VH-VL binders against Rho GTPase-activating protein gacD (gacD). Designs and how they scored, part 21

Target 1, 185 residues: Rho GTPase-activating protein gacD (gacD), of Dictyostelium discoideum (Social amoeba) (q54f80r185to369)
Amino acid sequence: APFSSATLSFINIFKIITALKKTNAIETEGLFRVNGNAESVRSLWLMLNNVQEAIPVDGNSSAHDLAGLLKLYLRESKFPLVPLELFTSPAVPATIDEARVFVEEKLPTENVRVLSYLIEYLEQVSLKSSINKMNPIGLGVCFAPNILRSVNTNPSNPQFQVHMTNIQSHCNFITLLIENRLKIF
Key: E = the ipSAE of ESMFold2; O = the ipSAE of OpenDDE; V2 = 0.75 times the mean of E and O plus 0.25 times the DockQ between their complexes.

## First folded at step 14 (VH-VL; framework fv_lutikizumab)

Design z4 (from y1 with light chain A50D S53R; at its last look DockQ between E and O 0.05; V2 from the best seeds 0.00; counts 0 for: pae O 7.9 > 2, placed apart)
Fold by OpenDDE, look of step 14:
Formats: C-alpha cells, sequence, structure tokens
Structure z4 (fold): chain C 185 residues (1-185), chain A 122 residues (1-122), chain B 107 residues (1-107)
C-alpha cells in the first residue's frame, strides 16, 4: 500500500504533469473525473518512485491513468500540499484576498511552488472545458480531497477531522484558486 | 472476479447494537474506498457510510451519524459497519459496495454485495 | 442536500420498446451521475457512470445522456431481463443521494 511510503517527492508531481501535457490529456473528456485503472495507476506510482525517471508517454498509459497518478501522489505526499493545520479556523479561505494571504503567509515556499504549478495546469484544463467538460468547479471537486489534508498522525483528533459540511468549502477553495490564479499567486 | 459478501444481519430490538461484515475478494481491497448503502423494505437506496482506502477518512449522513461506525481490516479484506442505538427506521437490507479508488475523490459504486437484512423491531 | 427526482416512478412497456427515464437534480451536478439497475432480490448493478459512460460488460442498449440538472436514461430496445427498478445517483456533493427509483415492468 502506498501509505507506508516515505520517499515521495513533490518533484514527481511536476513529472506527472509533464506527462499529461505531452500526451495532450487536456483534450480528454472527463479528465480527472473519470477514474483511471487502479492497477495501472499503482504500477505507474511504483515505477515513478523506484526509477525516478520520466513517465513513459508512448501511449501505454491512458490520460485517466496519469490523472489518477497525479491525485495519488498528492494524497500520498508525506507533507500535504495544503495542510489543514495551517488554517486558523476550520474555515478555509473563501475570498481572493483570504486565499492570497494564506498562500503568501501560511504555506511553505515549496508548497506554494507546487500548488501554483498544479493550479496553472488545472486552469489550462478548464480552458478546454468545451472539449473535456471539466470546469473549475468540477476540478475542485476532484482535487480538494487530495490537496487539503491533515498532517496530523492522530486520526482520532476531532480538530482535523474533515466533516461533510466542510468538504464543500474545500472544493470551493480549489475552484477559487483555479478561477483566480493570477490574482492569488 | 470482484465479490462482496455481507453478513451479520438479523433481528434486534430498538436501542440494541449490530455489527455487519463484508468480505471482499477479486481486487486490491486497500486501493478502493468502500461504502454501505441500505434499502428499507419497498423503498429506495440510501447511502449510510463511506471509508477511505486506509480508513483514515469516514463520512456519514445525518441520519446515522453518531450511531453508525464504518471500519475496515485491509489485512483480512473485510469491511465492517457497527450499528449502535438502532431504530425501527434502520430496518432494511444493507449492501456493501465498492467505491472508487480512494485517491479519485469521488464516490459511486461499481460492485455491490447481495446485502444482509437488518430488522429493528420491539 | 441535493435532491434527485426521477420520472416516472413506474412504467410498463413492451419488449422491443424504447424506454426513457429522467432524473432531475435540485442543482447542477455537472455529469457526476450514475444509473443503477436492481432486479428483484438482487444486488444493484452499475450501468452508467459519468452521466453517459457505459460500464464495462453492460449491454449497448443502455445509455445515458443529459447535463446540468437534467439527465436521461434510455433502453433502446427493452428486453425481458430488464425488468427492474432503476436509480440515479449524484456524486457531486456530500451526502451522495439517490433518486427515488423507477420501477420498470413489461406488459
Amino acid sequence: as target 1 above (185 residues)
Amino acid sequence: EVQLVESGGGVVQPGRSLRLSCSASGFTFSDYAMSWVRQAPGKGLEWVAYISGSGDETYYPDSVKGRFTISRDNSKNTLFLQMDSLRPEDTGVYFCARDTPYWEGLSYFDYWGQGTPVTVSS
Amino acid sequence: DIQMTQSPSSLSASVGDRVTITCRASQDISDYLTWYQQTPGKAPKLLIYDASRLQSGVPSRFSGSGSGTDYTFTISSLQPEDIATYYCQQYWSYPWTFGQGTKLQIT
């Protein structure tokens, strides 16, 4: 299981996105909404972690598999891309200004770098929504659970438990970033 | 072949507890989120619990929150539903359902068990 | 919560007929919709996901369409084995909710 791995690096997120770009995945209908093959995604994950090479783009992996791989890497990162502990309250940023302040003052520099790059790609995906049918709202739904996570190792800590009512705010936050990337980053 | 087999259903009095189990086979169990969905007699389907691949995330609707607890043992490919403080309205068939791969962040059910009946009556 | 309203609640048709079931969401769910088939006494079966994608192994006579709040499930040529209750389900937002179901019978 990927949960036991401590060797994940954010650099692989860049590699995965590069692969997605090379395969023109942004023109795939339902990108990030349609599930990849779980076994294929896991195989890609193992390959990337062990070989530390670029992901082959020879057509063997579907866009959905690469999409799944990106989500998996975000979820399995030792340090979440957006740790919930960095929020001053259970509420996440809901305005452009709040998001900007959060990115500038709360997120580590490396996290901002990766998040900015990811959001830029998702923005590009959304710009092709006429083809892929993925708008910023839909992308928020797909990515929020893997981007916003607790770093706390105690799963019984109610402070960082994700309540259903908070899930929407997490999705909205990602959507906000996608729709206002240049104003926030 | 993906298989899900529920067990543990039965007849209980209101306020009592019951524990359901679901044995999974034919796929990498830990790669998938799992859910319980119930169906009252002659009624539609109602989602009642979600658990992520590792079990670190669980979700419930308001109708069962605080009373039901979903859990899993990945080493045994088994899903559980602990039902406490049972009510007559909890009566129905409870289905174990395979959710999406846990990293996908979406929930729909591509495989279902045959269900186990739960009756809550005085 | 998002409410899913199916129509009709029940219908009867003849073998070979085209059958259409509709599902309306209380808000835009952006194709985050599935259709299930449940035959009497059996487990539900996934037929359509992502509003219009046919699940592997499902006959091609089944299809889904729609967008926004309005979705349609279609059986192009009704078969005897299609006697079942059909459910739509949204997975756009928590909690995930089902339509009330459409009971399909053959005359």
Scores: ipSAE 0.887, ipTM 0.937, lowest interface PAE 0.5, mean pLDDT 93
Fold by ESMFold2, look of step 14:
Structure z4 (fold): chain C 185 residues (1-185), chain A 122 residues (1-122), chain B 107 residues (1-107)
Amino acid sequence: as target 1 above (185 residues)
Amino acid sequence: EVQLVESGGGVVQPGRSLRLSCSASGFTFSDYAMSWVRQAPGKGLEWVAYISGSGDETYYPDSVKGRFTISRDNSKNTLFLQMDSLRPEDTGVYFCARDTPYWEGLSYFDYWGQGTPVTVSS
Amino acid sequence: DIQMTQSPSSLSASVGDRVTITCRASQDISDYLTWYQQTPGKAPKLLIYDASRLQSGVPSRFSGSGSGTDYTFTISSLQPEDIATYYCQQYWSYPWTFGQGTKLQIT
């Protein structure tokens, strides 16, 4: 399919989420909202590109770095997990039924597998919001720009640039997926 | 030491154009999103442009959209703001600001330049 | 757009006083809020992010608190170098918006 995640792999998402689980990151206040150290996050990302067997893990101070790694990995995939070009009709799914149809009929099967796994973890994070302070809306804000991207990134062509109202609808879409995972996937 | 140095400000007539530059040093420029923030004389702050690390995403408020264009050259560690169709309301000091790392999806500014003044008057 | 309203617009206090500035958002911004200090004639400086986290190198007399729509910035013991205008900014949704500022002066 023309919108497959050629450089994004289930195995790498699995490795990163496994590392987040092993550090008990889900109990970290501001997970995915508080920035990791940019140099550390970049270093971890380069290790994934070198096909390392396991991600090094030490202490809760690394939780924000692993969270940044997940976001950077999604941001830097050659093909986006959810290509914006697939939002032609309907535009951005706004209801559970629209999202289910999108996942079942528009998004390539491999992308659905990765997205489902990612959203399952984000749902788990949101269920611990009393501890980590991250609800589905907050996670949507943090993840939408990294999950929903255009295949064509030419900044000189306005049709491939995201308008601010599109950003809000993108955040709402991710929020919808987290809140309604079992009904959509 | 993070340093941001703006240049290109001046006095111009309404309808004219200016191009602002910002030279960055002391950090990995391409890892960070960058923004321009302006301050009218004696007034508060207004965000006017955002660009991601690679330049693949840019955002503008309605007050400048269609008239201002943010861009960057990562090989030269330089940020730009092309300001077209200038209006008297665009008068102010323009700050180059380091935003968050571009993958964080957030926008606040931990380092600022000293600003370059722009005056638009007849 | 999210409107950020600061109170008071200006304020005078003595060295050693506890100073409190408030910032109210027009909707819940979930702690996605920063505080900046702008000394006269200079660029703003980041003091607090994530509503309550101090930026590295910021003195401990500065603090932030609050949640939802209501946020508070506090200087526990005012120092002469704290004369500035203080701004809050939300980063919950575009466009990113600032409060109108609070000018702090020493009596």
Scores: ipSAE 0.656, ipTM 0.835, lowest interface PAE 1.2, mean pLDDT 88
ESMFold2 (binder alone), look of step 14: mean pLDDT 92; pTM 0.932
ESMFold2, look of step 15: ipSAE 0.611; ipTM 0.821
ESMFold2 (binder alone), look of step 15: mean pLDDT 92; pTM 0.933
OpenDDE, look of step 15: ipSAE 0.016; ipTM 0.592

Design z5 (from y1 with heavy chain S107T, light chain S30N A50D S93N; at its last look DockQ between E and O 0.03; V2 from the best seeds 0.00; counts 0 for: pae O 9.1 > 2, placed apart)
Fold by OpenDDE, look of step 14:
Structure z5 (fold): chain C 185 residues (1-185), chain A 122 residues (1-122), chain B 107 residues (1-107)
Amino acid sequence: as target 1 above (185 residues)
Amino acid sequence: EVQLVESGGGVVQPGRSLRLSCSASGFTFSDYAMSWVRQAPGKGLEWVAYISGSGDETYYPDSVKGRFTISRDNSKNTLFLQMDSLRPEDTGVYFCARDTPYWEGLTYFDYWGQGTPVTVSS
Amino acid sequence: DIQMTQSPSSLSASVGDRVTITCRASQDINDYLTWYQQTPGKAPKLLIYDASSLQSGVPSRFSGSGSGTDYTFTISSLQPEDIATYYCQQYWNYPWTFGQGTKLQIT
């Protein structure tokens, strides 16, 4: 991975989202779809890896940079927010009930908390789709690959399972979460 | 059952060094970040060192930065704290504490050892 | 650094009483707060995490609440074994800091 840290924490997801909120990023057209400046995102990443540093919200970082940071963080985390190995079958949850069961029974508590918070923010983003042009479908496409990932082939992981990857189903799953957050979480 | 057992405490003069150890059992040691937290006599708790599960990242507060070094041997399930240039204000009980799993990365302590006393005096 | 201020520093209550301890952060810590119990001569014990989540095995008489900068720890019915010093701790920002502690005694 181009970026690495042994201290990657889900708490940073909250910090990044907080920064996004403070900058009113939800009104930015193409949020999470449009790439930020690679160098800026890199700088933010390095800062984030320093636990002493707070995410700047004073205008030095654009909404797209922060958005890029969020996706990057999700992708580069040692443990994915939603490990694909937690799916008991190759099938990703496709209904509200299935998603609810998955969140309640399979996903670790901290992952649920982070995912819930993230999905809540994405829901808020989608509610501004008339401005930012990011609806739940678009957001699902942007986030599914970053949220849903395979854990390292660690045989010591009791949750490790063989799974089938279907990008469309993954996107649909995230979209489902965004559209039905209150029914699932 | 999760167990943390500190050792290595003692009485030393200012400027001297001391090395603490913490033996961990009952969990996958390498999956967890670990910390040292100290408590001066009759005082509150103070975080003094953090180390990631892999040992690649370490952090210290300004109060001990440059003097203390946290390390770990995952093959032996042991956490260490090398304390150099000790000062009287470093006196206290030093606790080994387990953080959350590395994938959560949150720094609160769900398990603590009983602590090992360190006294720095002339 | 984030300063954590507990109130009160000490208190005495009777068995069965409702006990409340407060912790104020110098800035918003977004519910990243823990409460620890430390009985005399013992190691601290985690009671509450994420401001209001009860740690496994902890009696239900213990609870936490709050948001933003203000948090509360509550013992609904004080028991003799609850004699201890209680600490809050934020894990929102580095360095991680504790409150000064609240010494709880039973009358």
Scores: ipSAE 0.012, ipTM 0.570, lowest interface PAE 9.1, mean pLDDT 89
Fold by ESMFold2, look of step 14:
Structure z5 (fold): chain C 185 residues (1-185), chain A 122 residues (1-122), chain B 107 residues (1-107)
Amino acid sequence: as target 1 above (185 residues)
Amino acid sequence: EVQLVESGGGVVQPGRSLRLSCSASGFTFSDYAMSWVRQAPGKGLEWVAYISGSGDETYYPDSVKGRFTISRDNSKNTLFLQMDSLRPEDTGVYFCARDTPYWEGLTYFDYWGQGTPVTVSS
Amino acid sequence: DIQMTQSPSSLSASVGDRVTITCRASQDINDYLTWYQQTPGKAPKLLIYDASSLQSGVPSRFSGSGSGTDYTFTISSLQPEDIATYYCQQYWNYPWTFGQGTKLQIT
């Protein structure tokens, strides 16, 4: 299972999103767009190795720190949530039907479970865009680089250099998932 | 206090190479993506290279792709730009710029070095 | 590529004046816009990100607004230390591009 996440855990995604919900982060202007404090984000990330379930949400963490934690967690997984290698030809899904086929037939079951849960939360964020100013397109830009990554990190790999030329299609794919979650998942 | 100090600029002939360095201090260097941005004489700013915190992702605009190579040594808090096959249009001041934390996936620059001048002429 | 066009290219104003600079993108950039200040002979300094969010330590006389393709940078009461060239930059899509700059002079 070359595309299964060895370090990505549904329980850790669940813990982070639970903390975001407990802090009512969905009402924070610029959520996921405005940077958290880098040291705070790194500190929270290290706490995910703790045997206990709770992320502390008092005193020293802002909504932006928890938002940064979610992005860092997705970025640091050994295998990406959505490997770019699955888009060999045709490229990134551009229609609802293409995305549904991709999710049903190409993406591993564990990755689909995590992705579905994440996209559900991002949909909830977008439904509050009148307050938080984050629509599906903006969320797509924030999350695409952390969700869609190459399995191969070797700089000599041609895919390592090509994926930036597709950044708009990557953002559009995440946007499509957020806007059409129930039709795709 | 965040500090970025560039070095290695100079005058070179077209077709030659030059290596720029940037020493970073006052922050956790490996948490941040880094970029080089240049400014031609009397002109505006142009982004020319990006590198992720770990150094495993790099990006370049078409104007320099294949000629410039960005790299970093996180143990020495140092960013590099190797500039090969230099052209007169590469003339300008080259700034080392701290990007966002690499997990943010965004590209804007909150701290800049003083810049190092590069002149490519016969 | 997303082209960023600033207006005006140059302006003069007196201490205490309200100064407004505009930045137009060739396509919607969804508020992914920064403003930088570059004093003569120095590197740029980040003032505003996210179109309207002030960077830490930036005085409240600086502000940003706008949406879509049209963005505005405002200095509510110009100070002597504000002599600089001001640049917008989009970070919506690759390659990341800057406006051509607006040179602000103080009388």
Scores: ipSAE 0.437, ipTM 0.760, lowest interface PAE 2.4, mean pLDDT 86
ESMFold2 (binder alone), look of step 14: mean pLDDT 92; pTM 0.934

Design z6 (from y2 with heavy chain S57E, light chain A50D S53T; at its last look DockQ between E and O 0.03; V2 from the best seeds 0.00; counts 0 for: pae O 4.7 > 2, placed apart)
Fold by ESMFold2, look of step 14:
Structure z6 (fold): chain C 185 residues (1-185), chain A 122 residues (1-122), chain B 107 residues (1-107)
Amino acid sequence: as target 1 above (185 residues)
Amino acid sequence: EVQLVESGGGVVQPGRSLRLSCSASGFTFSDYAMSWVRQAPGKGLEWVAYISGSGDETYYPDSVKGRFTISRDNSKNTLFLQMDSLRPEDTGVYFCARDTPYWEGLYYFDYWGQGTPVTVSS
Amino acid sequence: DIQMTQSPSSLSASVGDRVTITCRASQDISDYLTWYQQTPGKAPKLLIYDASTLQSGVPSRFSGSGSGTDYTFTISSLQPEDIATYYCQQYWNYPWTFGQGTKLQIT
């Protein structure tokens, strides 16, 4: 049963994004919305956390497999990049100012570093949307369930399993970050 | 290759319960999100439950929320749907459907089982 | 909820004909749309996802197009085995919803 991880790591995000850049993935149609091969993605995931190895890429590596790896890594980190528990009396930030306050005052500093780096790459992907067909909204849909997660990952807890009544607000938050990165970060 | 086999359907009175099962093979079950989709007699398709690969996320439409519970046992490659407080409008064929790998953030169904019929009538 | 409306609800065509079915969403779904085929007495089968991407193993006579709220499914040359009901489905936002179906008959 793979996919358990101890800690979200900037180094692992950096390794994956570096591999995406080496394969020129940003020019791939449907990047992040076309599935990679699940077995290939899992194999790449199992290779992570080896501090001596870069992620193997070759001239024929599927951009979709590396894209899936990024999403899987975010999904399976022990601590979510953005814990849902940090959304309190104001629920999900919906404006630039609310998002900036959240990033500055609620999200832990190491999470902000990782999130900023990730959002910068997603912004660059969206700037190539004429080629790859991925605008900020489409990226928000693909990334929201992997970035915004509860710290409590107990699947037997029915309250945890029933909390998500409108995924669109989570997608909108990620979209807001991509569209307004420099104003928020 | 990919196979999904539903069981547990039947005829029940309104207000009763049924538990559906779906046996999966030919793929790494825990990598994939799973859904139940139903089809009333002579009608179209309606999604009724979703569960992520690890089981940490579930979603339901308002028509069944609070009455249906999706679950999975990854050690047995089995998906379940507990259907409580059944109503006549729950009558239909219930399909086990494989979603995308749960990390993809997408919600469409690439493989379907044969379906198991459920009839709720007094 | 995002409503998906298919047109027509039924149609008849001859072998070799070009068949077109449309699907309209109640809001922009950004190409997050699939097409399924359900032959009588059988389970649905995925044909197209991402509005226009053909699932592996699906014959090339099937295609999808469109954007925004308006999507089209086409069979370029109808075959006898294509008798089925066809459904679109959006996966843009919860709840995931289907069109009401289009029943295709031959002859």
Scores: ipSAE 0.501, ipTM 0.792, lowest interface PAE 1.9, mean pLDDT 87
Fold by OpenDDE, look of step 14:
Structure z6 (fold): chain C 185 residues (1-185), chain A 122 residues (1-122), chain B 107 residues (1-107)
Amino acid sequence: as target 1 above (185 residues)
Amino acid sequence: EVQLVESGGGVVQPGRSLRLSCSASGFTFSDYAMSWVRQAPGKGLEWVAYISGSGDETYYPDSVKGRFTISRDNSKNTLFLQMDSLRPEDTGVYFCARDTPYWEGLYYFDYWGQGTPVTVSS
Amino acid sequence: DIQMTQSPSSLSASVGDRVTITCRASQDISDYLTWYQQTPGKAPKLLIYDASTLQSGVPSRFSGSGSGTDYTFTISSLQPEDIATYYCQQYWNYPWTFGQGTKLQIT
């Protein structure tokens, strides 16, 4: 991890999203695309070690900082939100039905809860795309690498290599979830 | 419908122990963090204990730390508060309160029981 | 610890009146604030969370606003059933603390 060790629980994903909501981040142009301040994000990351403390929303952290924190947390979590190993084939779900089956049958319950909540927020972000310029496609690009990861990070693993070559399909999958949230979850 | 029913309150002498219980129903108990909040006679509300959904995390204010122990049995949908070394200032109504879902990690209470009275007097 | 100070401690108003209660935090709590209603002999009830979000099932006459350290709870049109003590609570930082309460009565 690029930063000091933190409590890498899915609980923090909800906290971060809550902070984003409180700051009305959805009206921020380039949300999740524009990088936050590295030092600010680092500070926020350190705060995640204290489960008793809420994430600051007023004056101390910009929308981009919180957005950066969310992506960072997803990327650095010990267990990926959507482990690539759960896909039965190199093929990522490409249809609503396939996505539904995956979410219902493959993804752990807790992961589904977090993913559903995250996708719901991203849907809300996309609905403000006229303001923030982040449509489902753009959001898919921003989040797919952070959400979809391999538990096994050994480059010698053939499956790892296969997954790394399917970035576009991963982006499409996240986009699919955002565009069809109610039909999938 | 979410229901929280406290029990175990009573009158005890200072230095004694008391164990409160809270029976929960109407929701997936293990999905929610739980808290105890007390209210001294004619006074305001005071948070006294928190426990995560799994029971792995517990928190106490300094006023009760080392004396009170919160626990839960998720198989029985029951929350407990073991109160040791009771003091007169511990007198009040003790409420069982449901926190947000454990994965949200927010610390406010959306459902409360009717409370159980605890009186500590010589 | 974060101290929460409510104002006023007690209030009397008539049915139909607009009622306002304030809560001040000793530090910025970033809208991590709830408002509870406790009618005599009853359990507290959550009315508002995140400073301004109305809890499901709560009448629309109740509202919350504010930011930083200063928050306001409002009843737009006081009803007889609103006789209660109201409490604010911060959940910004541990330990989570309540205001001292505002006892609301109807004249």
Scores: ipSAE 0.029, ipTM 0.630, lowest interface PAE 4.7, mean pLDDT 89
ESMFold2 (binder alone), look of step 14: mean pLDDT 93; pTM 0.943

## First folded at step 15 (VH-VL; framework fv_lutikizumab)

Design k1 (from y1 with light chain S53R; at its last fold request DockQ between E and O 0.74; V2 from the best seeds 0.73)
Fold by OpenDDE, fold request of step 16:
Structure k1 (fold): chain C 185 residues (1-185), chain A 122 residues (1-122), chain B 107 residues (1-107)
Amino acid sequence: as target 1 above (185 residues)
Amino acid sequence: EVQLVESGGGVVQPGRSLRLSCSASGFTFSDYAMSWVRQAPGKGLEWVAYISGSGDETYYPDSVKGRFTISRDNSKNTLFLQMDSLRPEDTGVYFCARDTPYWEGLSYFDYWGQGTPVTVSS
Amino acid sequence: DIQMTQSPSSLSASVGDRVTITCRASQDISDYLTWYQQTPGKAPKLLIYAASRLQSGVPSRFSGSGSGTDYTFTISSLQPEDIATYYCQQYWSYPWTFGQGTKLQIT
């Protein structure tokens, strides 16, 4: 099954988040809400695919570019971190119990590992919301489109297409994970 | 330098169709989501359509849903808006707008074209 | 849909004056707000994004502030070239919506 082969690398996520930590991005106002420079983000993404070691960072490194890199990496994965096909209906988990069951029974183990690690960092970001102004709700908006996607890229399959009216529920799902990480993972 | 140039506007009767184009230059077109925003004469701004970088995601407000279709040709750096079943209330200037990079999960417009006028009247 | 209400709808001020425009959202939009400037006969221009971030190349006399449902756009010292209509826009949730605009004139 295509879901058994995780195309997202935990190592790459780790490298990006490590770079974010080194730049103290967590204290940057509007982290993940302020877009990075597209060209810089693309360059970082290309580098990530060719570098075995940590992402080089210095005092001039942009937290927003690294933030963009994290989003781009999630978006460009061959298989999404949370495939929409894993849901029995267009409705995503809306309660702690539903989310927990989904993570335990539906999501592949490697995806759970990556998602858990990502959500942990986002939780840390939210804990600094007094500084960076990013609460779990705001973070959900930023990440849901990159995390929840269809494996089927064919627009002819309406079942797994993201509709405008469903986007909010996806955002809420990510927010739910951030707010209740220890109860879900 | 980022540049957006709209074309295809004109005068049409109600019920007819019109196709707008927007030529983009000065940036990696496929890295950005794009939007159309319109402005009725003497009125405010109204978002009309959104398309992701690859074109796999499109969104519309209820006011144009089912009648308008946004599309893009990344090989030609061109954005399109197919407008069918036009109504008098669709009259206005239509702006091509560069949205945010498609991965950012944001949607605001940092560059705009000068707009192309569309008039729907009997 | 999220409603954006600007105040005032129009105002007149003198060169050098401090000008303030407010935008209220019908719900909390978590700083997902932009401010645009549109001079007569021209396309809108982005001034502020993320509620308070100044767009590159925009003069420092422009600023944005606020949180939750209430946001403020400020021109610290009004210049003749600032004659325009200003719009706020939320990008918290679809559909994207704009305020009705504030027409600014100079006396």
Scores: ipSAE 0.901, ipTM 0.943, lowest interface PAE 0.4, mean pLDDT 93
Fold by ESMFold2, look of step 15:
Structure k1 (fold): chain C 185 residues (1-185), chain A 122 residues (1-122), chain B 107 residues (1-107)
Amino acid sequence: as target 1 above (185 residues)
Amino acid sequence: EVQLVESGGGVVQPGRSLRLSCSASGFTFSDYAMSWVRQAPGKGLEWVAYISGSGDETYYPDSVKGRFTISRDNSKNTLFLQMDSLRPEDTGVYFCARDTPYWEGLSYFDYWGQGTPVTVSS
Amino acid sequence: DIQMTQSPSSLSASVGDRVTITCRASQDISDYLTWYQQTPGKAPKLLIYAASRLQSGVPSRFSGSGSGTDYTFTISSLQPEDIATYYCQQYWSYPWTFGQGTKLQIT
């Protein structure tokens, strides 16, 4: 299917996660915490435009490069996977029930599909934390800024500032999803 | 090779302003978040500003929030720090630091400039 | 804010000695920790990230270990060029904070 930079595509998330699985990335220490090579990650990202081709996994891509690709893909979508504007004042979901209501009633259906698939993989990663050293909280730290973004930014605003309580609540929300996937989705 | 070169430091009186610049080369500047880190005389390191690759996210600690403004011009590979309402406690060496690629969601500094000194005194 | 406490604040050692520096975080930082070297009159240089991963081009005599709140930096055999101040930094949560530094000198 055609790739669009304006919206997230389930097929692209599927391609990236399939590549991570083929390389056995979940057994890599520090997966998602250790940076890939930025040029390699950018090059892989450009390959997503080639809808007919799978991401190469024959030893030329490191697990950390594929991990970086997943984060770059989430970061570069014009519309975020979870728009911050959907958190009505004041509520970032903090409980399982609040998160379930958010997913069922606020988040668009296609975003829920992509988010559910992503969180399932992150749960699998966390279940191998004895090997890879990545628990749900650590994954929340890595992924929150790429998943939870505002649709509307104004780069000409000289005093743009993010509240520290927002950052921690964003990480906690992703952690909650990973720890409670089956109860929320 | 990655190079970061700071300029614009100097001696100024309290309440005045300075604008620091950092010229970057040897890497794709817009792929990386950037930070400023300072070091007071005889003291340790303090992070003072962060900017994302596109410039759409900026963060500051309370010690400088509202007084300092980080910005970048990706067409010129240049990072800036506008420092307003300077205080004696802002005295120190200011380092331009390459942060992680902006998509990593992490913040540590793999390349540093040599720093530019700023002295704020009567 | 997460406070990072280094120990010792200074030490002297001889060429060839094993040197150990510790860094304690005020809360669990899950291996989101770096070590920097700052040679006198120069900028800091990244040595170790993710608590234990050696940056490219850094000599193998440097290592990092630890978990949770307690982290250790080790030079297995001190060389003359290792005389510097060493800093840990957490990158778990804003604001990013550094330890106060450990000044290493040769006796």
Scores: ipSAE 0.620, ipTM 0.830, lowest interface PAE 1.4, mean pLDDT 87
ESMFold2 (binder alone), look of step 15: mean pLDDT 92; pTM 0.934
OpenDDE, look of step 15: ipSAE 0.880; ipTM 0.937
ESMFold2, fold request of step 16: ipSAE 0.513, 0.521, 0.553; ipTM 0.796, 0.789, 0.808
ESMFold2 (binder alone), fold request of step 16: mean pLDDT 91, 91, 91; pTM 0.925, 0.927, 0.928
OpenDDE, fold request of step 16: ipSAE 0.901, 0.900; ipTM 0.945, 0.944

